# Designs tried in a protein design chat: VHH binders against Probable endonuclease 4 (nfo). Part 5

Target 1, 285 residues: Probable endonuclease 4 (nfo), of Persephonella marina (c0qri1)
Amino acid sequence: MVKIGAHVSSSKSLDLVFDRGREIGADTIQFFLSSPRSWHWKERSDEEKELFIQKRRETGISPVIAHSSYLFNLASSDPVLRKKSINGVIRELKLCEELKIDYYVIHAGKSKGLKESEAVKNIIDSVKEIFSKVKLKHTFFLYETLAGQKGEIGKTTDELAQLMEPFKKENTGVCVDTCHIYSAGYKINDEEGFYSYRSELSKKIGLENVKVIHCNDSKTPFNSKRDRHEHIGEGSIGYKGFEFFLNDEYFRRLPFILETPKTADWDIKNMERLRRLIRTAPVAQ

## First folded at step 18 (VHH; from j01 with Y101H)

Design q01
Fold by OpenDDE, look of step 18:
Structure q01 (fold): chain B 285 residues (1-285), chain A 123 residues (1-123)
Amino acid sequence: as target 1 above (285 residues)
Amino acid sequence: DVQLVESGGGLVQPGGSLRLSCVASGFTFSDHWMGWVRQAPGKGLEWVSDISSGGSTGYADSVKGRFAISRDNAKNTLYLQMNRLKPEDTAVYYCAKEPYHDSSGYLEYFDYAGQGTQVTVSS
């Protein structure tokens, strides 16, 4: 069975993410561990952590995904910002490991004036330091594909391959965002483009290292280099782009997470739209 | 321990005004984003307004031009001036520490919230 879910609120208490997941009929969920726009960390009580674990068992929602703060920049040339980012990631990963969260999704960073090679090096160095302080036994550290906005690292498979190369023995992987890769110039909304991208992932990253699909349509046109999510079928990608992923022999095994606008009951609507696209048998390559 | 205590709610007629207050304790108030959220009967929590430590403000589309958020860091107090109130503004209003909402206004996170204060707008 294809698992479909959404990003849900983690307001007040982390255990409530399972309640909110159930409310919308989610098979899998994603959430923030703390404020994604604040450097302040909220320490969680033992009671909250235990309740989180209990509710997960009770609801059967799986896998469970955490998204990193938007403030983090592992590529930063500013030593203060980079150190703060590293420490922030460490705290979040430690909590993920403690709660046995399956995947941690992060935007690697932005060059902000650096050469691309320098930015990549900084990210690698940052991740080395992170893994020197955190040993991941359960949680996987996932680089998210990016749309290609100014300075973003992770907008191409080549960049991601470089980031992953030093950490082959660690729990690392990739989260593919359909809006981001479409905006970055991968034409996934037609059959040829989809299989081209799939082949590229297989060759440069390894399909087995793709662990999560962020399933978002795009408000902007193909190759816009902009990150603007749209409801499924309402954007420029269209239903076919998602149908390819949902019926692919490998990708259909992964969790699909909606990060679409959350007005009204759109999470339920979008999940229903995705489910309608699922075929009984996978498409043969 | 973090505490947020709301006050100022009540019953008003459509077109009326209220001013909510929230007194914070247990943390460095001036260093945090603060905001107001509300919950109407039968509905989920809705983001209303927030204010950064530097004083930058945001408002939900439904309250823009009618509500004004402000803070007094010396008094550890958050305010919400509500003007031209409508029946659809009826809700329990909560003061929230470190709220975050997406582009659609969905509350994706907050650290803490108070007990809330009831606002009822009715003729």
Scores: ipSAE 0.737, ipTM 0.877, lowest interface PAE 0.7, mean pLDDT 96
Fold by ESMFold2, look of step 19:
Structure q01 (fold): chain B 285 residues (1-285), chain A 123 residues (1-123)
Amino acid sequence: as target 1 above (285 residues)
Amino acid sequence: DVQLVESGGGLVQPGGSLRLSCVASGFTFSDHWMGWVRQAPGKGLEWVSDISSGGSTGYADSVKGRFAISRDNAKNTLYLQMNRLKPEDTAVYYCAKEPYHDSSGYLEYFDYAGQGTQVTVSS
């Protein structure tokens, strides 16, 4: 069955993400492990960690996804910022392993005036250091596709392929955000465009390395290079783009996470809209 | 241990004012984002305002122009001046350490919050 959910608040105590997921009827959830705008880290008690594990079992909500802090820049040429970013990722990944979180999603980095090839090399060096200090037994480290706002690394399948190449034997992969790739120039709401993108992913990355779908419509037009999420069916992508993903033989097996604007019960509404797009019969191979 | 103690709530007429205080302990107050969140009866938590370690402020659209957040780092105290209060402002107000909200005001994260102080706006 297709797993549909949303980003939920991790305020106060991490175990509450399961209560919040249940309240909106989510099959799967994503949340922050720490404040995404702060370098400070909240130490978690053994009681909180145990309660997290207990509530995961009791609710059956799965997969469970963590999103990295927005402060991290693994591409940075500033050695203070890059070291802080590396240490932050190590700390978050270690907690993911303790809690058996399935996926850790990160924005790889921003060039900040570097050539893109140099930024890619810096990210790779940073990730090598991260994996030298943390071994992933359960959690997958996922690069998120990005919209192509100034300096973002991860906007094309070529960039993602480069980032992944040194880590084929590690728990690594990709998270595809529908708004980001649409804004980056992949016309996924068109049948030809969707299958072209799927083929490109398969050829350059390996389709099996895509692990999570961030399921967001777009307030901005195709190829805008802007990241503005919108409610399902109310943006420029429209229902058709999501229908392609939800009914694809591979992508339908992945968790679909909403990161749409939050008001009242819109997570519930957007999940219902997505569920209506799922066909009841198998697609012929 | 982190402790956040809110005070200054009460019953006030529409159009009135209140000033909330939050005394913090157990951490280096001046290093952290601080904020106010509230919960109206039967509703979820709503971000109201926050202030960075450097003093930059943000406000929810529903309170902008009426509320003013401030901090006194020497006293480890966060304040919320609330003016032109409306019945819709009735809620328990919580002081939050390291709050983070999305563009819609949805509260995606905070480290800790106090036990809260009740604000009731009615005739």
Scores: ipSAE 0.737, ipTM 0.887, lowest interface PAE 1.3, mean pLDDT 93
Fold by ESMFold2, fold request of step 22:
Structure q01 (fold): chain B 285 residues (1-285), chain A 123 residues (1-123)
Amino acid sequence: as target 1 above (285 residues)
Amino acid sequence: DVQLVESGGGLVQPGGSLRLSCVASGFTFSDHWMGWVRQAPGKGLEWVSDISSGGSTGYADSVKGRFAISRDNAKNTLYLQMNRLKPEDTAVYYCAKEPYHDSSGYLEYFDYAGQGTQVTVSS
């Protein structure tokens, strides 16, 4: 019913993400298409791509999510970095389309000394260039909510609304990270705070444009502007914040992806913790 | 065709030392992150150490202070000096191209790895 999963390794061959997802009992998975800290791109053989598609069918794991490289900065005023970032996103989106990956999640950019309005303009210009060279038929391009560290763009719903405005007719949307929004000042572990945030998302973004939940607790306090993921229930958000999302009429339909530390069997433990928070299902009609 | 060939493993007593080598071919070695990953019996792959193209190094907490990674770009060779070996270091050690790990040492990505070299620490 509720799709819960984790970020899994894509080492060696992309098709192995399905084996790794199955091993931990994931309903849905996220992974990197290439090294997130390198500009080098590994070309994938037709056999690897065919095996990816076969294993997706066989396992039934869905939705399937790719996370962009951390090197990309679509806001950059450095023309070399910005062009490399644009080209990198184009390459990753083309592979997503070929493999019919459902969602591509990206950190929009960092201001790096630019005024916020300039950074937002640069991101919009970059995305316009990307969409001039890639037509998304299956994959949705998702801006991830961010904590606001070091000039990150995307910490507020207002910023996301600005970024999305020119692309209403494109396959675009939002990924909400629970740790990031908690650190950015949205008190989602409080009933009033959760519903206030939900209302704000609905009004400024449209709930239907939220496509993925990154499900992470926080090592740092509310409104810290720090991005430090923690195991479910062991951080400052606690179980209650996740319970609100998991039982919400809209959010419960979205994939929930863990990005918590993975030593031992922690993905299995964290998924079990999340599943225990799901209340009794309504009677089927 | 990318090839990574590890060597230098063996049986060693606790407290001993070994030096692993990995000869790379089929790509421009000097342009890439390289690293060592290992797989203990019955366990998943664990990141051990990595080194950037520019020489910056990183180590898993379990080996920090005991292991030293280095590279010789002229010989397309990656090294791992392993000192003060412990029984928990027993594993197959793999040379990896473009490894990436999370804060816990979970190996989230690599392009290629070799067939590995066995390291056994036993008395």
Scores: ipSAE 0.733, ipTM 0.884, lowest interface PAE 1.3, mean pLDDT 92
Fold by ESMFold2, look of step 18:
Structure q01 (fold): chain B 285 residues (1-285), chain A 123 residues (1-123)
Amino acid sequence: as target 1 above (285 residues)
Amino acid sequence: DVQLVESGGGLVQPGGSLRLSCVASGFTFSDHWMGWVRQAPGKGLEWVSDISSGGSTGYADSVKGRFAISRDNAKNTLYLQMNRLKPEDTAVYYCAKEPYHDSSGYLEYFDYAGQGTQVTVSS
């Protein structure tokens, strides 16, 4: 059975993500641990944390995914911003471990005037510091593929391979966003293009290191270098690209998380659209 | 304890105006994003407007040009001036601490919200 879900609100109390996931019929969920535009952090009570764990068990929603704050830039040459980013990631990962969150997804960083090689080195140094202060026993730290907007690190499999290399013994991996890679120049809505990308992932990163699929269509054309999500089938990728992922022997076993624009019932509609693309053969147990 | 107390709701005819207030306590009000979110009958929470600690404002497309958010840091009070009200504005309005929305206006996060104040726009 393919696990399909969406990014849901974590407003008020973290345990409510399970209620909100159940409301839309999600198999799997993603959410923020804190406001993604604020450096302020809300302390969570032991009761809230215990209720989160209880509701995870009761609903059976799995895997559970946290997305990092958008303020973090692990590549930054500004020492204040980089230190705040490192500390923010440490704080979020520690909470992930307490809550047994399966995956933590992060945008690795932006070069902002640095050469890409220098930005990559800065990200690696930042992640080394993070792992010196946090031991991941359950949670996997996932670099997300990015669209290639100016300065983004993580737009190609080569960049991701570099970021992963020092951390082969750590709980690390990759989240593949379909909109981002399509905008970055991977023609995944074409059979040849999909299998070329799959082969590239296998060769440079290892397929087993891909842990999450963000399944988003694109408002912009192929290779646009723009990050604008669209409803499934209504963007430039179209149904075919999602059909390839959903029916692949490896990718079908991963959680598929919608981050598409939200209005009443669109998460339900988009999940239904994805489910209709799955061939009738059951997923192996 | 963080407390957010909304007031100023009521029944008004289409085209009318209301001013909502939210008195905050239990935190340093001036340091935080504040905002208004609403819940119409049978619907989920919708972002309406927010204002940064520095006074930068944002509005949902459905209210832009009709609503004005403001804050008085000396009084720890957040305001929402609502003009040219429509039946579609009928909802419980909540004051929220540290709200965040996506590009579609979906409310992805907030720390705390008040008890809410009812706004009803009806003939």
Scores: ipSAE 0.728, ipTM 0.880, lowest interface PAE 1.3, mean pLDDT 93

Design q01
Fold by ESMFold2, last read:
Structure q01 (fold): chain B 285 residues (1-285), chain A 123 residues (1-123)
Amino acid sequence: as target 1 above (285 residues)
Amino acid sequence: DVQLVESGGGLVQPGGSLRLSCVASGFTFSDHWMGWVRQAPGKGLEWVSDISSGGSTGYADSVKGRFAISRDNAKNTLYLQMNRLKPEDTAVYYCAKEPYHDSSGYLEYFDYAGQGTQVTVSS
């Protein structure tokens, strides 16, 4: 069964993400552990944490994914911002481990005027410090592919390979966002483009290190370097790009998380659109 | 302990106005994003408006130009001036600490919300 779900609200209490996932018929969910635009952190009670674990078990929703704050920049040369970012990631990963959250997805960083090589080095140094203070026993730390706006680190498979190289023995990997890679110049809605990208992933980072698909269409055209998510089939990627991922022998085993606009019942509609693209074959007995 | 207490709701005709208030306690009000969220009968929570610690404001498309958010940090109070009210504005309105919404206005996060105040807009 292909696991299809969405980013859901974590407002009020973290355990409610399971109720909200159930309401939309999600197989898998993603959410924020804290406000993604604030440095303030809400401490979670033992009761809330226990409810979270209980509801995960009761609903069977899996995998469970947390997305990092958007404020974090592990590449930053500003020592205040970098320290706050490192501490924020440590805090979020510790909670992930306590709650047995399967994946933690992060935007690696922005250079903000640094050479890309120096930004990559700063991210690696930051992640080394993070892993010196948090041991991941269950949770995987995932770099998300980015659209390629100026300064973003993680727009190419080469950059991701560099970021992962020092952490081969750690629980690390990649989350592929379909809108981001399409905007970054990977023509995934074309058969040759999709398989070229797949081959590049396999060679440079290893397919087994791809753990999550962010499944989003694009409001902006191919190679735009801009990140504007759209409803499945209504953007410039179209159904074909998603069909390739959903029916690939490896990618179809991964959770597909919608981050599309959510007004009305669009998560339900977009999940149904994805499910209709899955080719089924009878099981030989 | 965080407490948010809304008031000022009521029954009004279409085109009417209401002013909501939210008195906050248990945290440093001036350091936080604050906002208004609402829940219409049978529907999910919807972001209405927010205001940063520095006074920058945002509004959902459905209320832009009709609603005005403000804060008085000396009184730990958040306000929402609601003008030209429409029947579709009927909802329970909640004061929220640290709200965050996606591009569609879906509430992806908030720390706390109050008990809410009912706004009913009908002829």
Scores: ipSAE 0.703, ipTM 0.871, lowest interface PAE 1.4, mean pLDDT 92
Fold by OpenDDE, look of step 19:
Structure q01 (fold): chain B 285 residues (1-285), chain A 123 residues (1-123)
Amino acid sequence: as target 1 above (285 residues)
Amino acid sequence: DVQLVESGGGLVQPGGSLRLSCVASGFTFSDHWMGWVRQAPGKGLEWVSDISSGGSTGYADSVKGRFAISRDNAKNTLYLQMNRLKPEDTAVYYCAKEPYHDSSGYLEYFDYAGQGTQVTVSS
């Protein structure tokens, strides 16, 4: 069965993400562990952690995904910022392991004046330090595909391949965001473009290393290099772009997470729209 | 222990004004984003406004031009000046620590919130 869910609020208490997921009928969920725009870290109580584990068991929601803070930049040339980012990731990953969160999704970073090669090197060095401090047994560390905004690293399959190369023995992988790759210049909304991208992932990353699909339409046109999510079918990607992923023999096994605008009942509506696109038989490559 | 205590709510006529206050304790107030969220009857929590430690402010579209958020770090107090109030502003208003919202105004995160203060706008 294809699992469809959404990013949900983790306000007040982490265990409530399951209540909120259940409320919208989600099979899987994503949330922030702490404020994504603050360096403040909230220490979670044992009671909260136990409730989290309990509610997960009770609801059956799976997999469970954490999204990293937006403040983190593992590529930063500022040693203070880079160190803070590394430490922030370490704290989040430790909590993920403790709670047995399945996937941790992160934006690798931005060059901000650096050469791309230097930024890539910094990210790799940062991740090496992270894994020296955190041993991932359950949680997978996932690089998210990026839209291609200025300085972003992870906007191409080549960049992601470089980032992943040193960590093949670690629990690492990729989260594919449909809006981001579309904005980055991968034409996934037609059949040829979809299979082209799939082929690239297979060859450069390995399909088995793709663990999560962020399922978002795009407010902006193809190859815009902008990150603007839209409701399913309301953007420039259109239903076909999502249909290809949902019915692919491999991708359909992955969790699909909506990060679309949270207005009215759109989460429910978008989930329904995606479910309608699912065929009984997958398309074989 | 973190505590947030709201006050200033009440009953007002449409077009009226209220000023909410929130007194914070149990943490270094000046170091944190603070904000106001509200919950109308039958609706979920809605982001209203927030203010950074540096004084940067944001407002939901529904309250822009009518509400003003401010803070007094020396007093550990957050304020919300609400002018030109409308019936649709009727809600329990909560002071929130470290709120975060997406582009649509969805409250994706906050650490703590107070018990709230009731604001009722009715003719």
Scores: ipSAE 0.680, ipTM 0.858, lowest interface PAE 0.7, mean pLDDT 95
Fold by OpenDDE, fold request of step 22:
Structure q01 (fold): chain B 285 residues (1-285), chain A 123 residues (1-123)
Amino acid sequence: as target 1 above (285 residues)
Amino acid sequence: DVQLVESGGGLVQPGGSLRLSCVASGFTFSDHWMGWVRQAPGKGLEWVSDISSGGSTGYADSVKGRFAISRDNAKNTLYLQMNRLKPEDTAVYYCAKEPYHDSSGYLEYFDYAGQGTQVTVSS
């Protein structure tokens, strides 16, 4: 069954994400573990952690997804920044594992002047160090597809395949963001483009390694290399692009997370829009 | 322990002004983003304004041009000057540590908040 949810506020206390998820009728949720624009870390009390686990059980919201900080750059040529990023990821992953969060989504990094091959190598080395210090038993580490902004690593399926290759024995995977891949040049808003991309994922990454769908329309046109989310059906992707994912035999089993603008009751509206696109029977491929 | 204590709220008529203060303790105030959030009756928490450690400021569209956020790091104090107040500004206002909002102004995170101070704008 298709699970639809949204990124929700984790303000004040992490357990409240389940209350906020329930308020909008979410099946699944995503949230930040700490401020995504600060290097400071908030230690969580045992009481908060227990309440988190309790509320998850009570609400049945699943899976639960954490999004990494925007400050992290695992590709950085600056050893200080790279080390800080590594340590930040380690802290977040440890908390994820403790709270039994299912997926941890991260932007791998930006080259910022490096050759692509060097940036990829740095990311791989960073992740090796991370996994040397964190053993993931429950949580999956997911690379998010990126829009293709300058220097971004993970904007192509080939890049993601390279990043994943050394960690086949680890809990790793991919989060597909519809806005990002559309902006990156994958024409998912038509049938041919969607199945082309699906085939590419299957061949280079393996569909089974795709664990989460970030479901966002795009404010900018196809192949813009911009990361600007829009309400479902209001952007240049349109309803058809999302219908393909929602009714695909494999993708429909995954959580769909809205990261669309949050004004008024748009999360509820967007969730409803997605739900209307779901067919009773999946499309087999 | 982190403490945030808000003050300065009250009852004012439309068009009036208030100045909120927040005194912080238990952490290095100068190193953190600080901000104000509010909760109106029957509504959720709403981002109002924030200020970086370097003094960069942001404002929700609903308060832009009317509210001004500032900080005194030497006094560990955050301020919110509220001018030309409207009835829709009625809410409990909270001082927030490390607030974060998305591009639409939706509050997605903060570490801590105080007990809040009531602001009521009414004729």
Scores: ipSAE 0.910, ipTM 0.955, lowest interface PAE 0.5, mean pLDDT 96
Fold by OpenDDE, last read:
Structure q01 (fold): chain B 285 residues (1-285), chain A 123 residues (1-123)
Amino acid sequence: as target 1 above (285 residues)
Amino acid sequence: DVQLVESGGGLVQPGGSLRLSCVASGFTFSDHWMGWVRQAPGKGLEWVSDISSGGSTGYADSVKGRFAISRDNAKNTLYLQMNRLKPEDTAVYYCAKEPYHDSSGYLEYFDYAGQGTQVTVSS
């Protein structure tokens, strides 16, 4: 069965993400472990952690995905910022392991004036340090595809391949965001473009390393290099772009997470729209 | 332990005003984003306003031009001045530590919230 869910609020207590997921009928969920715009870390009580595990069991929501802080920049040339980012990721990953969260999604970083090669190197070095201090046994560390905004690393499959290469023996992978790759210049909203991208992923990264699909339409046109999410079918990607993923023999096995605007019960509407695009049989390739 | 205590709610007629207060303790108040969220009957938590440690403010579209958030770090107190109140503003208002909302204003996170204070706008 295709798993469809959304990013949900983790306000007040992490266990409540399952209540909120259930409320919208989600099969899978994503949430923040702490404020994504603050460097402050909230320690969680044992009671909260146990309740989290309990509610997960009771609801059957799976997989469970955490999204990293937006403040982290593993590519930063500023040693203070890079170290803070590394430590932040370490804390989040440790909590993920403790809670048995399946996937941890992160924006790798931005060059911020560095050459791209230098930024990539910094990210790799950062991740090496992270994995020297955190052993991932359950959680997978996922690089998210990025839209191609200025300095972003992870906007191309080549960049992601470089980031992935040193960590083949680690729990690493990729989260594909449909809005981001579309904005980055991958024409996934038509059949040729979708299969071209799929082939590229297969060749450069390996499909098996794609673990999560962020399912977002785009408010901006193709190849805009902007990150602006839109409701499913309301943006420039359109229903076909999502239909290709949902009915692909591999991608349909992955969790689809909505990060679309959430006003007026749109999560429910968008989930319904996605579900209507699912066929009984996958497209043979 | 983190404590947030809201006050200032009450019954007011449409067009009226209220001023909410929140007294914080158990953490370094001045170092954190603070904000107000509300929950109307039958609805979920809604982001209303927030203020950074540096004093930068944000407001939900529904309250822009009518509400004003402020903080007094010396008193560990957060305020919400609510003017031109509408029946739609009726809700329990909560003081929230480290709130975060997406670009659409959807509340996606906060650390802690108080017990809340009831605001009722009715003729």
Scores: ipSAE 0.910, ipTM 0.955, lowest interface PAE 0.5, mean pLDDT 96

